# VHH binders against Mitochondrial Rho GTPase 3 (MIRO3), part 7

Target 1, 175 residues: Mitochondrial Rho GTPase 3 (MIRO3), of Arabidopsis thaliana (Mouse-ear cress) (q9ma88r425to599)
Amino acid sequence: RKVVQCFVFGPKNAGKSALLNQFIGRSYDDDSNNNNGSTDEHYAVNMVKEPGVISDTDKTLVLKEVRIKDDGFMLSKEALAACDVAIFIYDSSDEYSWNRAVDMLAEVATIAKDSGYVFPCLMVAAKTDLDPFPVAIQESTRVTQDIGIDAPIPISSKLGDVSNLFRKILTAAEN
Below, E stands for the ipSAE of ESMFold2; O stands for the ipSAE of OpenDDE; V2 stands for 0.75 times the mean of E and O plus 0.25 times the DockQ between their complexes.

## First folded at step 3 (VHH)

Design f2 (from e7 with S31R; framework vhh_8emy_2; at its last look DockQ between E and O 0.12; V2 from the best seeds 0.00; counts 0 for: pae E 15.7 > 2, grease 27.5 > 24.2, placed apart)
Fold by ESMFold2, look of step 3:
Structure f2 (fold): chain B 175 residues (1-175), chain A 119 residues (1-119)
Amino acid sequence: as target 1 above (175 residues)
Amino acid sequence: QVQLQESGGGLVQPGSSLRLSCAASGFTFSRYGMHWVRQAPGKGPEWVSSIWYSGSNKNYATSVKGRFSISRDNPSKTLYLQMNSLRPEDSAVYYCAREGIYGDYLDYRGQGTQVTVSS
């Protein structure tokens, strides 16, 4: 069985931790909103099953939340060597969250190209059950088309939407 | 590296108009939100206006709304601030600034251009 390493990028409070919690379905029992320190690196590991009525091929998916440092955005070239798929999550109700996610994508893509790493990149629109910023879906579709990636994948409080994201991540990791 | 150069400031009378320019280089201008901030002598910086990377979304401080207009020209990598109906309280050094990765963090500013409004 293959292990897929998915790096989760995105600005603070875009929904990275909530996605990881939904993936494993368990509470970490310390979701405080303290403003003291930086968050630690955060991993979620689970099996992802494809729908079927017979035996399925299970895949292990690792979601790794990439930390944004307080002194600026920094991305280790060494860390990218393990990346099979990069996702860039943004808050669809926050106009500047989209801009930050696009900037992260551009930086990661440049570092990956310069380092010889090849992996797909996906945009993920979080909090679609809130009011989106104006022109958000139309503009994000145009930008993703211009850079040659799929339109942003929406996720909401509906459970089926989140499961679809995990399957799309695994599909994108295939050649 | 990232460079921002403001121009177009000067000494003007109340009620006059002035257009500030900011020439950007060393980064992909069309991918960044841009801001104008100003600083009067002895005071802290004051946010004035912002514009989305595409030019399609603009915001203003209440003190300048209806009088100032922000714009950008992505092909020429230039940010603008049109200032109409200038008042003595608008006197300040005006800086253009690039929006940082956190959205509320401005990571680069220019040297600024002086705007002085006096009767």
Scores: ipSAE 0.000, ipTM 0.128, lowest interface PAE 15.7, mean pLDDT 73
Fold by OpenDDE, look of step 3:
Structure f2 (fold): chain B 175 residues (1-175), chain A 119 residues (1-119)
Amino acid sequence: as target 1 above (175 residues)
Amino acid sequence: QVQLQESGGGLVQPGSSLRLSCAASGFTFSRYGMHWVRQAPGKGPEWVSSIWYSGSNKNYATSVKGRFSISRDNPSKTLYLQMNSLRPEDSAVYYCAREGIYGDYLDYRGQGTQVTVSS
């Protein structure tokens, strides 16, 4: 499979849009959602090249930003079926953002489980150019371990440092 | 019109307990996540606690974890904050806040209730 769909979750100001923009330079509105006051989904599509690998093995990564309704997630159960990997991005300088992202993870995981969907989940610690909220890295790692996910992946869109996030996303989707 | 009204604040001694209430109206309370935030004199707002619309997930700031408990009664449209083992540094105006769409932190809040912890 050469196309991977990554659903991007996170609270407001977590850096979702920045991530998408950084991925492709611009974002697209998903017209599949009704414009009747509902939140438009944004997505970004780009190729991710593997170092030392032939170009025909390059994968297309779709980042789909998920919006939240006032009564829950905008995503239907059916829509979640298309998810190959989910990332939960939070502002690493904001404890609320972290907690909200964890809640979203829990909610999505529950929905997925109830629906019989299986996909990997990754935490993404954004805005690492800012001072982290006063929780030890060890504690963050502990929490992620407790919920059965890998430690958060640090990124900074401001600094242009997204490390190997996209490759990690693809790797996760392949596992 | 969205309205939030906090109550239950007061002057108490360190180690004591208070229970704050927030009466919500003007919106479907059961569909919104709710938060407590506080602001001390000379300081910016500080997030305290949050609860999902269903009440299933609760979160707390590290500074209050283990001492504070958030809860909600959706039928009565009331949010609560049980505050135990209060400390002087907990002194602040406490606000009830509604979480907006798309994970907005604070789209509406009440007038607040004063909590003062002092010997």
Scores: ipSAE 0.029, ipTM 0.453, lowest interface PAE 3.4, mean pLDDT 84
ESMFold2 (binder alone), look of step 3: mean pLDDT 87; pTM 0.892

Design f3 (from e7, 20 letters changed; framework vhh_8fcz_2; at its last look DockQ between E and O 0.01; V2 from the best seeds 0.00; counts 0 for: sugar tag NKT H57, pae E 19.1 > 2, framework grips, grease 27.6 > 24.2, placed apart)
Fold by ESMFold2, look of step 3:
Structure f3 (fold): chain B 175 residues (1-175), chain A 119 residues (1-119)
Amino acid sequence: as target 1 above (175 residues)
Amino acid sequence: QVQLVESGGGLVQPGGSLRLSCAASGFTFSSYGMNWVRQPPGKGLEWVSGIWYSGSNKTYADSVEGRFTIIRDNDKKMVYLQMTSLKTEDTAVYYCAREGIYGDYLDYEGQGTQVTVSS
Protein backbone atom coordinates (compact mmCIF):
# COMPACT_ATOMS: atom_id res chain seq x y z
CA ARG B 1 0.00 0.00 0.00
CA LYS B 2 1.26 3.52 -0.84
CA VAL B 3 -0.77 5.42 1.73
CA VAL B 4 -1.31 4.14 5.27
CA GLN B 5 -3.99 5.84 7.35
CA CYS B 6 -3.32 5.54 11.07
CA PHE B 7 -6.03 6.67 13.51
CA VAL B 8 -4.64 8.04 16.78
CA PHE B 9 -6.89 7.44 19.78
CA GLY B 10 -6.21 8.24 23.39
CA PRO B 11 -7.55 10.26 26.31
CA LYS B 12 -7.11 13.99 26.73
CA ASN B 13 -3.50 14.99 27.55
CA ALA B 14 -2.08 11.56 26.64
CA GLY B 15 0.31 13.01 24.04
CA LYS B 16 -1.58 12.75 20.74
CA SER B 17 -0.76 16.30 19.61
CA ALA B 18 2.89 15.93 20.61
CA LEU B 19 3.15 12.77 18.50
CA LEU B 20 1.65 14.50 15.44
CA ASN B 21 3.98 17.48 15.90
CA GLN B 22 7.01 15.20 16.18
CA PHE B 23 5.88 13.34 13.05
CA ILE B 24 6.01 16.52 10.93
CA GLY B 25 9.31 17.73 12.45
CA ARG B 26 8.24 21.01 14.02
CA SER B 27 11.03 21.01 16.60
CA TYR B 28 11.83 24.68 15.90
CA ASP B 29 8.35 26.27 15.71
CA ASP B 30 5.46 24.33 17.21
CA ASP B 31 2.40 26.52 16.54
CA SER B 32 1.41 25.71 12.91
CA ASN B 33 -1.35 23.29 11.83
CA ASN B 34 -0.94 20.90 8.97
CA ASN B 35 -3.86 20.75 6.49
CA ASN B 36 -6.45 23.53 6.95
CA GLY B 37 -5.33 25.84 9.73
CA SER B 38 -6.45 23.41 12.42
CA THR B 39 -9.83 24.81 13.41
CA ASP B 40 -11.44 21.41 14.25
CA GLU B 41 -9.50 18.69 12.41
CA HIS B 42 -6.05 17.35 13.23
CA TYR B 43 -4.10 15.50 10.58
CA ALA B 44 -0.38 14.99 10.00
CA VAL B 45 0.91 13.71 6.67
CA ASN B 46 4.45 12.62 5.94
CA MET B 47 6.48 10.13 3.94
CA VAL B 48 8.38 7.48 5.86
CA LYS B 49 11.58 6.32 4.13
CA GLU B 50 12.91 2.84 4.83
CA PRO B 51 16.66 2.64 5.54
CA GLY B 52 18.53 0.89 2.73
CA VAL B 53 15.48 0.83 0.43
CA ILE B 54 15.18 2.86 -2.77
CA SER B 55 12.82 5.89 -2.77
CA ASP B 56 10.15 4.15 -4.90
CA THR B 57 9.28 2.01 -1.84
CA ASP B 58 8.60 5.03 0.40
CA LYS B 59 5.22 5.06 2.09
CA THR B 60 2.95 7.97 2.88
CA LEU B 61 1.77 7.83 6.47
CA VAL B 62 -1.24 9.85 7.60
CA LEU B 63 -1.81 10.26 11.32
CA LYS B 64 -5.40 11.31 12.08
CA GLU B 65 -5.89 12.55 15.65
CA VAL B 66 -9.27 11.42 16.93
CA ARG B 67 -10.88 14.12 19.07
CA ILE B 68 -12.26 13.18 22.47
CA LYS B 69 -15.45 14.16 24.23
CA ASP B 70 -16.72 13.04 27.64
CA ASP B 71 -18.65 9.99 26.45
CA GLY B 72 -16.39 8.86 23.62
CA PHE B 73 -14.55 10.02 20.59
CA MET B 74 -15.75 12.14 17.71
CA LEU B 75 -15.50 9.66 14.86
CA SER B 76 -18.29 8.20 12.77
CA LYS B 77 -18.50 4.48 12.06
CA GLU B 78 -18.14 5.32 8.35
CA ALA B 79 -14.84 7.11 9.04
CA LEU B 80 -13.42 3.89 10.52
CA ALA B 81 -13.68 2.30 7.06
CA ALA B 82 -10.60 4.34 6.10
CA CYS B 83 -8.53 3.07 9.05
CA ASP B 84 -5.53 0.88 8.16
CA VAL B 85 -4.03 0.84 11.69
CA ALA B 86 -5.38 2.09 15.00
CA ILE B 87 -3.09 3.23 17.80
CA PHE B 88 -4.14 3.98 21.37
CA ILE B 89 -1.78 6.33 23.14
CA TYR B 90 -1.75 6.76 26.91
CA ASP B 91 0.28 8.64 29.51
CA SER B 92 2.47 5.98 31.12
CA SER B 93 2.69 8.04 34.33
CA ASP B 94 -1.13 8.12 34.78
CA GLU B 95 -3.20 5.03 35.57
CA TYR B 96 -6.44 6.82 34.60
CA SER B 97 -4.94 7.48 31.14
CA TRP B 98 -4.14 3.76 30.78
CA ASN B 99 -7.66 2.72 31.84
CA ARG B 100 -9.26 5.15 29.38
CA ALA B 101 -7.05 3.92 26.52
CA VAL B 102 -8.03 0.30 27.21
CA ASP B 103 -11.70 1.30 27.25
CA MET B 104 -11.27 3.10 23.91
CA LEU B 105 -9.59 0.05 22.40
CA ALA B 106 -12.49 -2.15 23.50
CA GLU B 107 -15.03 0.31 22.06
CA VAL B 108 -13.23 0.62 18.72
CA ALA B 109 -12.80 -3.17 18.50
CA THR B 110 -16.54 -3.63 19.06
CA ILE B 111 -17.44 -1.09 16.37
CA ALA B 112 -14.97 -2.67 13.94
CA LYS B 113 -16.33 -6.17 14.58
CA ASP B 114 -19.96 -5.03 14.20
CA SER B 115 -19.10 -3.21 10.95
CA GLY B 116 -16.90 -5.93 9.45
CA TYR B 117 -13.71 -3.87 9.54
CA VAL B 118 -10.38 -5.47 10.33
CA PHE B 119 -7.24 -3.55 11.13
CA PRO B 120 -4.37 -4.01 13.59
CA CYS B 121 -4.42 -2.20 16.93
CA LEU B 122 -1.32 -1.02 18.80
CA MET B 123 -0.96 0.38 22.31
CA VAL B 124 1.51 3.26 22.71
CA ALA B 125 2.96 4.24 26.07
CA ALA B 126 3.78 7.94 25.98
CA LYS B 127 5.88 10.04 28.38
CA THR B 128 8.15 7.12 29.28
CA ASP B 129 10.74 9.66 30.44
CA LEU B 130 8.45 10.32 33.44
CA ASP B 131 8.03 7.94 36.38
CA PRO B 132 5.41 5.30 35.56
CA PHE B 133 2.61 4.45 37.98
CA PRO B 134 3.62 1.45 40.14
CA VAL B 135 1.88 -1.31 38.18
CA ALA B 136 2.19 0.24 34.70
CA ILE B 137 4.71 -2.12 33.12
CA GLN B 138 3.42 -5.41 34.55
CA GLU B 139 -0.26 -4.53 34.15
CA SER B 140 0.06 -3.20 30.60
CA THR B 141 2.03 -6.26 29.50
CA ARG B 142 -0.49 -8.63 31.09
CA VAL B 143 -3.57 -6.84 29.71
CA THR B 144 -2.19 -6.61 26.17
CA GLN B 145 -1.27 -10.30 26.30
CA ASP B 146 -4.79 -11.18 27.52
CA ILE B 147 -6.47 -9.31 24.64
CA GLY B 148 -4.00 -10.65 22.09
CA ILE B 149 -2.05 -7.56 21.05
CA ASP B 150 1.60 -6.63 21.33
CA ALA B 151 2.93 -5.06 24.52
CA PRO B 152 2.72 -1.27 24.50
CA ILE B 153 5.28 0.54 22.35
CA PRO B 154 7.17 3.13 24.42
CA ILE B 155 7.80 6.65 23.18
CA SER B 156 9.40 9.65 24.84
CA SER B 157 10.85 13.03 23.95
CA LYS B 158 14.18 11.33 23.18
CA LEU B 159 15.61 11.52 19.67
CA GLY B 160 14.62 8.60 17.47
CA ASP B 161 11.90 7.04 19.63
CA VAL B 162 9.11 8.31 17.38
CA SER B 163 10.74 7.00 14.18
CA ASN B 164 10.63 3.48 15.61
CA LEU B 165 6.88 3.83 16.20
CA PHE B 166 6.29 4.93 12.60
CA ARG B 167 8.11 1.86 11.28
CA LYS B 168 6.06 -0.42 13.55
CA ILE B 169 2.86 1.19 12.26
CA LEU B 170 3.86 0.53 8.65
CA THR B 171 4.88 -3.05 9.45
CA ALA B 172 1.53 -3.70 11.14
CA ALA B 173 -0.34 -2.34 8.10
CA GLU B 174 1.51 -4.79 5.82
CA ASN B 175 0.98 -7.87 7.97
CA GLN A 1 4.98 30.22 10.51
CA VAL A 2 4.93 27.98 7.44
CA GLN A 3 2.24 28.82 4.87
CA LEU A 4 1.43 26.88 1.70
CA VAL A 5 -1.44 28.19 -0.46
CA GLU A 6 -2.67 26.07 -3.35
CA SER A 7 -4.64 27.41 -6.32
CA GLY A 8 -5.48 26.72 -9.95
CA GLY A 9 -7.93 23.84 -9.55
CA GLY A 10 -11.18 23.55 -11.44
CA LEU A 11 -13.48 21.47 -13.60
CA VAL A 12 -11.98 20.01 -16.79
CA GLN A 13 -12.93 17.42 -19.38
CA PRO A 14 -10.99 14.15 -19.72
CA GLY A 15 -7.89 14.69 -21.84
CA GLY A 16 -7.69 18.30 -20.70
CA SER A 17 -4.93 20.25 -19.02
CA LEU A 18 -4.62 22.26 -15.81
CA ARG A 19 -1.80 23.98 -13.96
CA LEU A 20 -1.76 24.09 -10.17
CA SER A 21 0.19 26.67 -8.17
CA CYS A 22 1.52 26.70 -4.61
CA ALA A 23 2.70 29.91 -2.95
CA ALA A 24 5.09 29.31 -0.06
CA SER A 25 6.06 31.62 2.81
CA GLY A 26 7.39 31.54 6.37
CA PHE A 27 10.46 29.39 5.69
CA THR A 28 13.64 29.34 3.56
CA PHE A 29 11.96 27.90 0.46
CA SER A 30 15.17 27.19 -1.50
CA SER A 31 16.43 24.87 1.27
CA TYR A 32 13.56 22.33 1.05
CA GLY A 33 12.32 19.77 -1.40
CA MET A 34 8.68 20.25 -2.37
CA ASN A 35 5.94 17.77 -3.26
CA TRP A 36 2.34 17.41 -4.39
CA VAL A 37 -0.05 14.99 -2.71
CA ARG A 38 -3.73 14.42 -3.48
CA GLN A 39 -6.84 13.03 -1.81
CA PRO A 40 -9.31 11.39 -4.21
CA PRO A 41 -12.98 11.25 -3.14
CA GLY A 42 -13.45 8.71 -0.36
CA LYS A 43 -9.76 7.75 -0.28
CA GLY A 44 -6.70 8.70 1.74
CA LEU A 45 -3.80 10.86 0.66
CA GLU A 46 -1.69 9.75 -2.29
CA TRP A 47 1.78 11.03 -3.18
CA VAL A 48 1.94 12.52 -6.69
CA SER A 49 5.29 14.19 -7.35
CA GLY A 50 8.41 15.63 -5.74
CA ILE A 51 11.22 18.04 -6.67
CA TRP A 52 14.60 18.68 -5.02
CA TYR A 53 15.42 22.06 -3.50
CA SER A 54 17.52 22.97 -6.58
CA GLY A 55 14.87 21.84 -9.09
CA SER A 56 17.29 19.37 -10.70
CA ASN A 57 15.66 16.08 -9.62
CA LYS A 58 11.96 15.36 -10.17
CA THR A 59 10.03 12.24 -9.19
CA TYR A 60 6.53 11.04 -10.06
CA ALA A 61 4.06 8.37 -9.01
CA ASP A 62 3.62 5.68 -11.69
CA SER A 63 0.00 6.74 -12.23
CA VAL A 64 0.96 10.27 -13.38
CA GLU A 65 4.39 9.79 -14.96
CA GLY A 66 4.53 11.21 -18.47
CA ARG A 67 1.38 13.32 -17.91
CA PHE A 68 2.32 15.59 -14.99
CA THR A 69 5.32 17.90 -14.61
CA ILE A 70 6.45 19.44 -11.32
CA ILE A 71 8.21 22.83 -11.54
CA ARG A 72 9.62 25.20 -8.92
CA ASP A 73 10.64 28.84 -8.99
CA ASN A 74 12.87 29.60 -6.01
CA ASP A 75 12.90 33.34 -6.71
CA LYS A 76 9.09 33.56 -6.52
CA LYS A 77 8.78 30.80 -3.87
CA MET A 78 6.36 28.91 -6.07
CA VAL A 79 5.75 25.26 -6.92
CA TYR A 80 3.63 24.24 -9.89
CA LEU A 81 2.06 21.05 -11.14
CA GLN A 82 1.42 21.04 -14.89
CA MET A 83 -1.19 18.37 -15.58
CA THR A 84 -2.03 17.07 -19.08
CA SER A 85 -4.04 14.16 -20.44
CA LEU A 86 -6.24 14.28 -17.36
CA LYS A 87 -8.38 11.27 -16.45
CA THR A 88 -11.45 10.97 -14.24
CA GLU A 89 -9.25 9.13 -11.71
CA ASP A 90 -7.17 12.32 -11.28
CA THR A 91 -10.16 13.93 -9.52
CA ALA A 92 -8.97 14.93 -6.04
CA VAL A 93 -8.06 17.72 -3.67
CA TYR A 94 -4.39 18.53 -4.38
CA TYR A 95 -2.03 19.70 -1.62
CA CYS A 96 1.45 21.19 -1.78
CA ALA A 97 3.89 19.76 0.77
CA ARG A 98 7.34 20.63 2.11
CA GLU A 99 9.91 17.92 2.88
CA GLY A 100 11.19 17.71 6.45
CA ILE A 101 14.63 19.09 7.35
CA TYR A 102 16.26 15.64 6.99
CA GLY A 103 14.16 14.68 3.97
CA ASP A 104 12.41 12.04 6.06
CA TYR A 105 8.76 13.21 5.82
CA LEU A 106 6.35 15.60 4.10
CA ASP A 107 4.86 18.58 5.93
CA TYR A 108 1.70 20.02 4.37
CA GLU A 109 -0.50 22.81 5.76
CA GLY A 110 -2.55 24.27 2.88
CA GLN A 111 -6.29 24.01 2.29
CA GLY A 112 -5.70 22.31 -1.04
CA THR A 113 -7.25 22.99 -4.44
CA GLN A 114 -10.01 20.87 -5.98
CA VAL A 115 -9.49 19.26 -9.37
CA THR A 116 -12.54 17.63 -10.96
CA VAL A 117 -12.25 15.69 -14.21
CA SER A 118 -15.59 14.70 -15.64
CA SER A 119 -17.50 14.49 -18.86
Scores: ipSAE 0.000, ipTM 0.097, lowest interface PAE 19.1, mean pLDDT 72
Fold by OpenDDE, look of step 3:
Structure f3 (fold): chain B 175 residues (1-175), chain A 119 residues (1-119)
Amino acid sequence: as target 1 above (175 residues)
Amino acid sequence: QVQLVESGGGLVQPGGSLRLSCAASGFTFSSYGMNWVRQPPGKGLEWVSGIWYSGSNKTYADSVEGRFTIIRDNDKKMVYLQMTSLKTEDTAVYYCAREGIYGDYLDYEGQGTQVTVSS
């Protein structure tokens, strides 16, 4: 599979858009998936180079930002069928952001389970250039352990340290 | 910490019935699918039954279909396995297991409860 679709979840100001922009330099509005009634979806598409892999085997990664409404995130069960991997990004300096991301993870997991969808989930700790909220490490470790997923992946747009994230996303999708 | 504690096992004659219970703690119970697996003597783990988070969907292994019923109580954080028409081949240690977030694996299981079906 040469194309991997990654759904990007996260609360407001978690750094979703920044991540997409960092991935390709700009974000695009996709009106083509009108089937889900969601307008103004943002997505980013780029090739991810793997170490030791020839260019013709490079995979295309699509990052799709999931829209957030006041009552939650806009995601239909049908839309989730296209998800190969889900990432839940949060501001590592904001406890509310963390809590909301965890809630989103739980919601998505529930929907996926109910719909019979299987895909890996990753937590992404953004804005690591800022001071973490108190007990962030302990709390994140505990929650991810309880859920059975890997510890959050730290990133910072300011530091430009996102190269490993995209590879991890692809790896997760392949497993 | 995720904890699963099974109970209700015992010795029963063929054709008899048992009800297993699993008490869950340490996680949001209502958000996870739950399963029963068993390990017969000298054999590996065998999946027995699963129930979705809401209880709306139940699945069974062919070997137990029509005889076993899985039930959950999200308020009590309990999973049950009602076993009827027990056979000698049902003899095993039964484990309650949580379904992982991915839905394709079981990530936690209890210590198990022994079920012995013998005449």
Scores: ipSAE 0.000, ipTM 0.232, lowest interface PAE 14.3, mean pLDDT 82
ESMFold2 (binder alone), look of step 3: mean pLDDT 86; pTM 0.878

Design f4 (from e7 with N57R L106F; framework vhh_8emy_2; at its last look DockQ between E and O 0.57; V2 from the best seeds 0.00; counts 0 for: pae E 7.4 > 2, grease 28.4 > 24.2)
Fold by OpenDDE, look of step 3:
Structure f4 (fold): chain B 175 residues (1-175), chain A 119 residues (1-119)
Amino acid sequence: as target 1 above (175 residues)
Amino acid sequence: QVQLQESGGGLVQPGSSLRLSCAASGFTFSSYGMHWVRQAPGKGPEWVSSIWYSGSRKNYATSVKGRFSISRDNPSKTLYLQMNSLRPEDSAVYYCAREGIYGDYFDYRGQGTQVTVSS
């Protein structure tokens, strides 16, 4: 398969828009923080190239920012049907952001399980240019271990440091 | 109209307990995550605790974990915060806040209730 659908979850100010913009190498207007009732989805599409690999093996990655429905946090099962991999991005300097992202993970995992969907989930620790919230390393490691997922992937959009994130997303989708 | 009204604050001694309440109206209470946040004089707002939907999932700031307990009664549309082993550093105005529908932080909050912990 040449196209991978990555659903991007995260609380406000987690860096979702920054990540999507960085992925496509340009900026766009993100209204994800607006409670205007819009059903429009924000997404970014780009090719992810593997070093030293023939171009025909390159994969297209779609990052789709997920919006929650009007009445609560729950996503429709139909919305998750197309998900190949889910990432949960949080501000690594904000304890609430971390906790909210974990809750989103739990919710999505539950919906997926109930719907019979199977896809890998990754945590993404954004804004690593900032000081981490207290006990962040210990907490993140503990929680991810308990949930059975890999440790959070650190990134900084501000510093342009998103090294290996997109490749890791693709790798996860292939496993 | 969305309304949140906090109550239960007061002046207490260190080591004591308080129970805060938040009465919600104007929205489907059970469909929203609810939060407690606090703000001390001269400091920014600090997240305290969160509870989601049916109440099966709860989160706490490290500073209050093991001492505070969040709960909700969806039929009465009431949010609670049981605060045990209170410390002077817990002194703040405590706000009840609603989670935004797009994973936003807080789209609504009450007027707050004052909690003062002092010997």
Scores: ipSAE 0.412, ipTM 0.779, lowest interface PAE 1.4, mean pLDDT 85
Fold by ESMFold2, look of step 3:
Structure f4 (fold): chain B 175 residues (1-175), chain A 119 residues (1-119)
Amino acid sequence: as target 1 above (175 residues)
Amino acid sequence: QVQLQESGGGLVQPGSSLRLSCAASGFTFSSYGMHWVRQAPGKGPEWVSSIWYSGSRKNYATSVKGRFSISRDNPSKTLYLQMNSLRPEDSAVYYCAREGIYGDYFDYRGQGTQVTVSS
């Protein structure tokens, strides 16, 4: 079975830990660590299936939550060596969250380019069950077009099947 | 002891310009991203602008893009916000804030400086 390493970036409280918990089957209501602290390291591993496909085509997907500290020196070029796909999660109701996610993408893309790493990057719009900030669609469309990536993939904080996101991650890794 | 002290606020007319300053001490200023946030009466805090530790990347809330300019002088440990074409809706207490150790912007802030734009 092929293993896909997906690095998960995004600002605090954007929904990174909730996504990882949903990937391994934890309910949103069981998140006892919702204290607004960041997690130094957090991994989630599971199999991803398509309806109607046989089990030998399953892929193992590893979601790794990646921390970037304020001092600007915690993400090394060696840290990106294992990355097959990077996702950048933001809170779609929060303009700061969006701008910080774009900053993180710029940081990661610069390091990857300087190191010779090539992997797809995806934007993930979290909390789409809340009202988006006023220019969310226009801004996200403009920025993703400018940097040459797909429009953000929406996920809900409370509802919604995130299996579609996991399949999109695997599809991106195949290219 | 981390200290942030804002200054430069005042009462101005619409269309005016104003430059805010934030003096930093008690930490290595050049190692931290910095923010301006504001709070109007009866509202929660609103993020306004951010700047990387080196000054190489700057971000603005859509409501202020093209009118406000953030900058920093790392040798003097000072953060600035140049505010042009001020509008009544820009009236607020403006806070200088240090980027949080895990990516939020509210670990440390000053006491704020009042900006009032009267119609």
Scores: ipSAE 0.147, ipTM 0.593, lowest interface PAE 5.9, mean pLDDT 77
ESMFold2 (binder alone), look of step 3: mean pLDDT 86; pTM 0.877
ESMFold2, look of step 6: ipSAE 0.046; ipTM 0.520
ESMFold2 (binder alone), look of step 6: mean pLDDT 87; pTM 0.886
OpenDDE, look of step 6: ipSAE 0.386; ipTM 0.763

## First folded at step 5 (VHH)

Design g1 (from f4 with Y53S K58T; framework vhh_8emy_2; at its last look DockQ between E and O 0.56; V2 from the best seeds 0.00; counts 0 for: pae E 8.1 > 2, grease 25.4 > 24.2)
Fold by ESMFold2-Fast, scan of step 5:
Structure g1 (fold): chain B 175 residues (1-175), chain A 119 residues (1-119)
Amino acid sequence: as target 1 above (175 residues)
Amino acid sequence: QVQLQESGGGLVQPGSSLRLSCAASGFTFSSYGMHWVRQAPGKGPEWVSSIWSSGSRTNYATSVKGRFSISRDNPSKTLYLQMNSLRPEDSAVYYCAREGIYGDYFDYRGQGTQVTVSS
């Protein structure tokens, strides 16, 4: 069983708490016997089981909400040592939220490179049940291509569409 | 005590330019990202622009990109917004805002300066 530490970044109201709450209730497919999860103010832990796959391939995923700054100071390089995958969640209807999440990714990527840590970074477009901000598709495609990362992964906690994100996190951690 | 004081607003014709200033005090200005936010009558607040603490990265709302330029002078603790090619839809109260101690939202903003663009 592999344990994957996923650090969750994002501006206020981006949907971080909703994602963590959704995760503890949806880490198993429809045929799961019981979902075992735990939450803290800062994290959620659960086992991700792919439909139709034998249990010995199950993974333990930890989603840990991390502040990009504390008392005005940037996250320390030591704090990134346990990161296997970083996700940057934003409100897909809010241009500020998108720009701030991109800035957070740039800052974390800089700290990681300066410290010698290597882990994948993924953008997560939350609240996809809402109308996107103007030119959102063009802007997000251009920026992610420019910085060399995959296109944003859409989710909607309101609609329960989050399973694709967990699979992508596990896949990114394996590569 | 954190204080942010905007200035430079006024009444101008469409196509004109204005430069807004924000004087900061009560905190280490060079350690915080800064933002400009505006609010038009009858509307909610709209984020306009941001600048990193170092000044090395800037961002702009799509509605102002190519027309507005944000800058800062850390020694003088001053934030600026150069507004070119002003349009009637740019009419709003403009607020200087400090990025919070957690870097995830604004924790302080000034009293605002009124910008009115009309013919």
Scores: ipSAE 0.631, ipTM 0.854, lowest interface PAE 1.5, mean pLDDT 82
Fold by ESMFold2, look of step 6:
Structure g1 (fold): chain B 175 residues (1-175), chain A 119 residues (1-119)
Amino acid sequence: as target 1 above (175 residues)
Amino acid sequence: QVQLQESGGGLVQPGSSLRLSCAASGFTFSSYGMHWVRQAPGKGPEWVSSIWSSGSRTNYATSVKGRFSISRDNPSKTLYLQMNSLRPEDSAVYYCAREGIYGDYFDYRGQGTQVTVSS
């Protein structure tokens, strides 16, 4: 079996908690710390079945919400050691949310490069069922092309949209 | 306690410039990203600009890019917003705001300073 650690970044109200709540599974051993300990960890665990394979090949996907300050004071190089794939969620209807997600991506990429960690980074455009801010499509396409990552993966606020994201996360984790 | 005090607003003509200041106290200013947010009457708050704790990276809303400039002076614990080429749609109460510890939008803001652009 393989456990894939997906680190989830993004500003508050971008959709991180909604994504983790939609990804409901068995409680992990770290559940007791959410109310008595660290404010830098929030996670959800579930199994994701790959199509066309036998059921014994299911992968366990862990979504771990990670929070960082503008300049990364609260993000240590040790915190990224377990990361298999990083996603950066933004609210596609909110200009600040986009700018903040790009900042987080730049910081995480810098820390990973300086530490010798290699993992894929994905942008996730949340709330695509709402009206985007005026330049969201042009700016997101340009920025992702310039930094060499795929265009943002859209998800809506509606429940049925997220399973494709989980498959893309697992595919990216394979390299 | 965290305190943020904005100043420098006023009534000006279109095309004018204003410089807003925000005096910070009660926290280690140099450890936090800072923002300007504005709110026009009857509208929700609108993010305007942000600056990293070091001052090394700035971001702007599309509506103000090229006209406004955010800066900070960490020794004096002061945040600034230089506003050039002001337009009637820039009229609002402007707030300085501290970024939340874990990248939350804003955990504290001041009482604001009124900017009115009319003619």
Scores: ipSAE 0.025, ipTM 0.482, lowest interface PAE 8.1, mean pLDDT 75
Fold by OpenDDE, look of step 6:
Structure g1 (fold): chain B 175 residues (1-175), chain A 119 residues (1-119)
Amino acid sequence: as target 1 above (175 residues)
Amino acid sequence: QVQLQESGGGLVQPGSSLRLSCAASGFTFSSYGMHWVRQAPGKGPEWVSSIWSSGSRTNYATSVKGRFSISRDNPSKTLYLQMNSLRPEDSAVYYCAREGIYGDYFDYRGQGTQVTVSS
């Protein structure tokens, strides 16, 4: 298929909106990206081009920011039906952000399992332009190893360092 | 209206234990994840611990892991934080915070309770 749906999970200020904006070529604006009080669904659509690959093979990637619309940590089972790949983005400088993202991963994984959905999950370490929280590397490595997923993908929307992420997302969806 | 009221803080010696409580009202307590955050003078807020709405899952900051225990009683709408082996660096105002409906932010917190650990 030529269209891949990526569900974007993460806590507040993890850089979800910034990532989506950057994906569609919008300039980084910390205030606009992090302080969006909108309750509406946010999504971004763009084509991902690979170097050295013919344009006919380009895939369309849809990044959909997912919000839990019910109380607590629960996510609708039906909501995950369209998910081809899930990313869990966190602020690499914030321990809570990391922990919350891990919790979200666990929840989504559980729901997916119970529902019979199978899709790859990726951790995304955002805001790498900031100092990482203590034991960030150790914890991230440990957790990803324990749950059997790849190490977190580092990105910085502020620095414009996100290009590799989109390719990795597509690659994950193809496997 | 949503209300969170912390209690149980005080002055204690290093190595001692303290149990904080948070009384919740004005919302369906059992439907929300709850958190403890703390703020020391001159420092930014620090996340301490979280617990899922059902209580089935808990998380802790590395700095308190193994020493603190978060729990909740949904029928009484109360959140707890058992703090053992307290250290001077644990001194802060402790706040109870409710997770927002989207599960990605804190939308309400109490007035806080002061915890001071000193010899």
Scores: ipSAE 0.340, ipTM 0.732, lowest interface PAE 1.9, mean pLDDT 85
ESMFold2 (binder alone), look of step 6: mean pLDDT 87; pTM 0.882

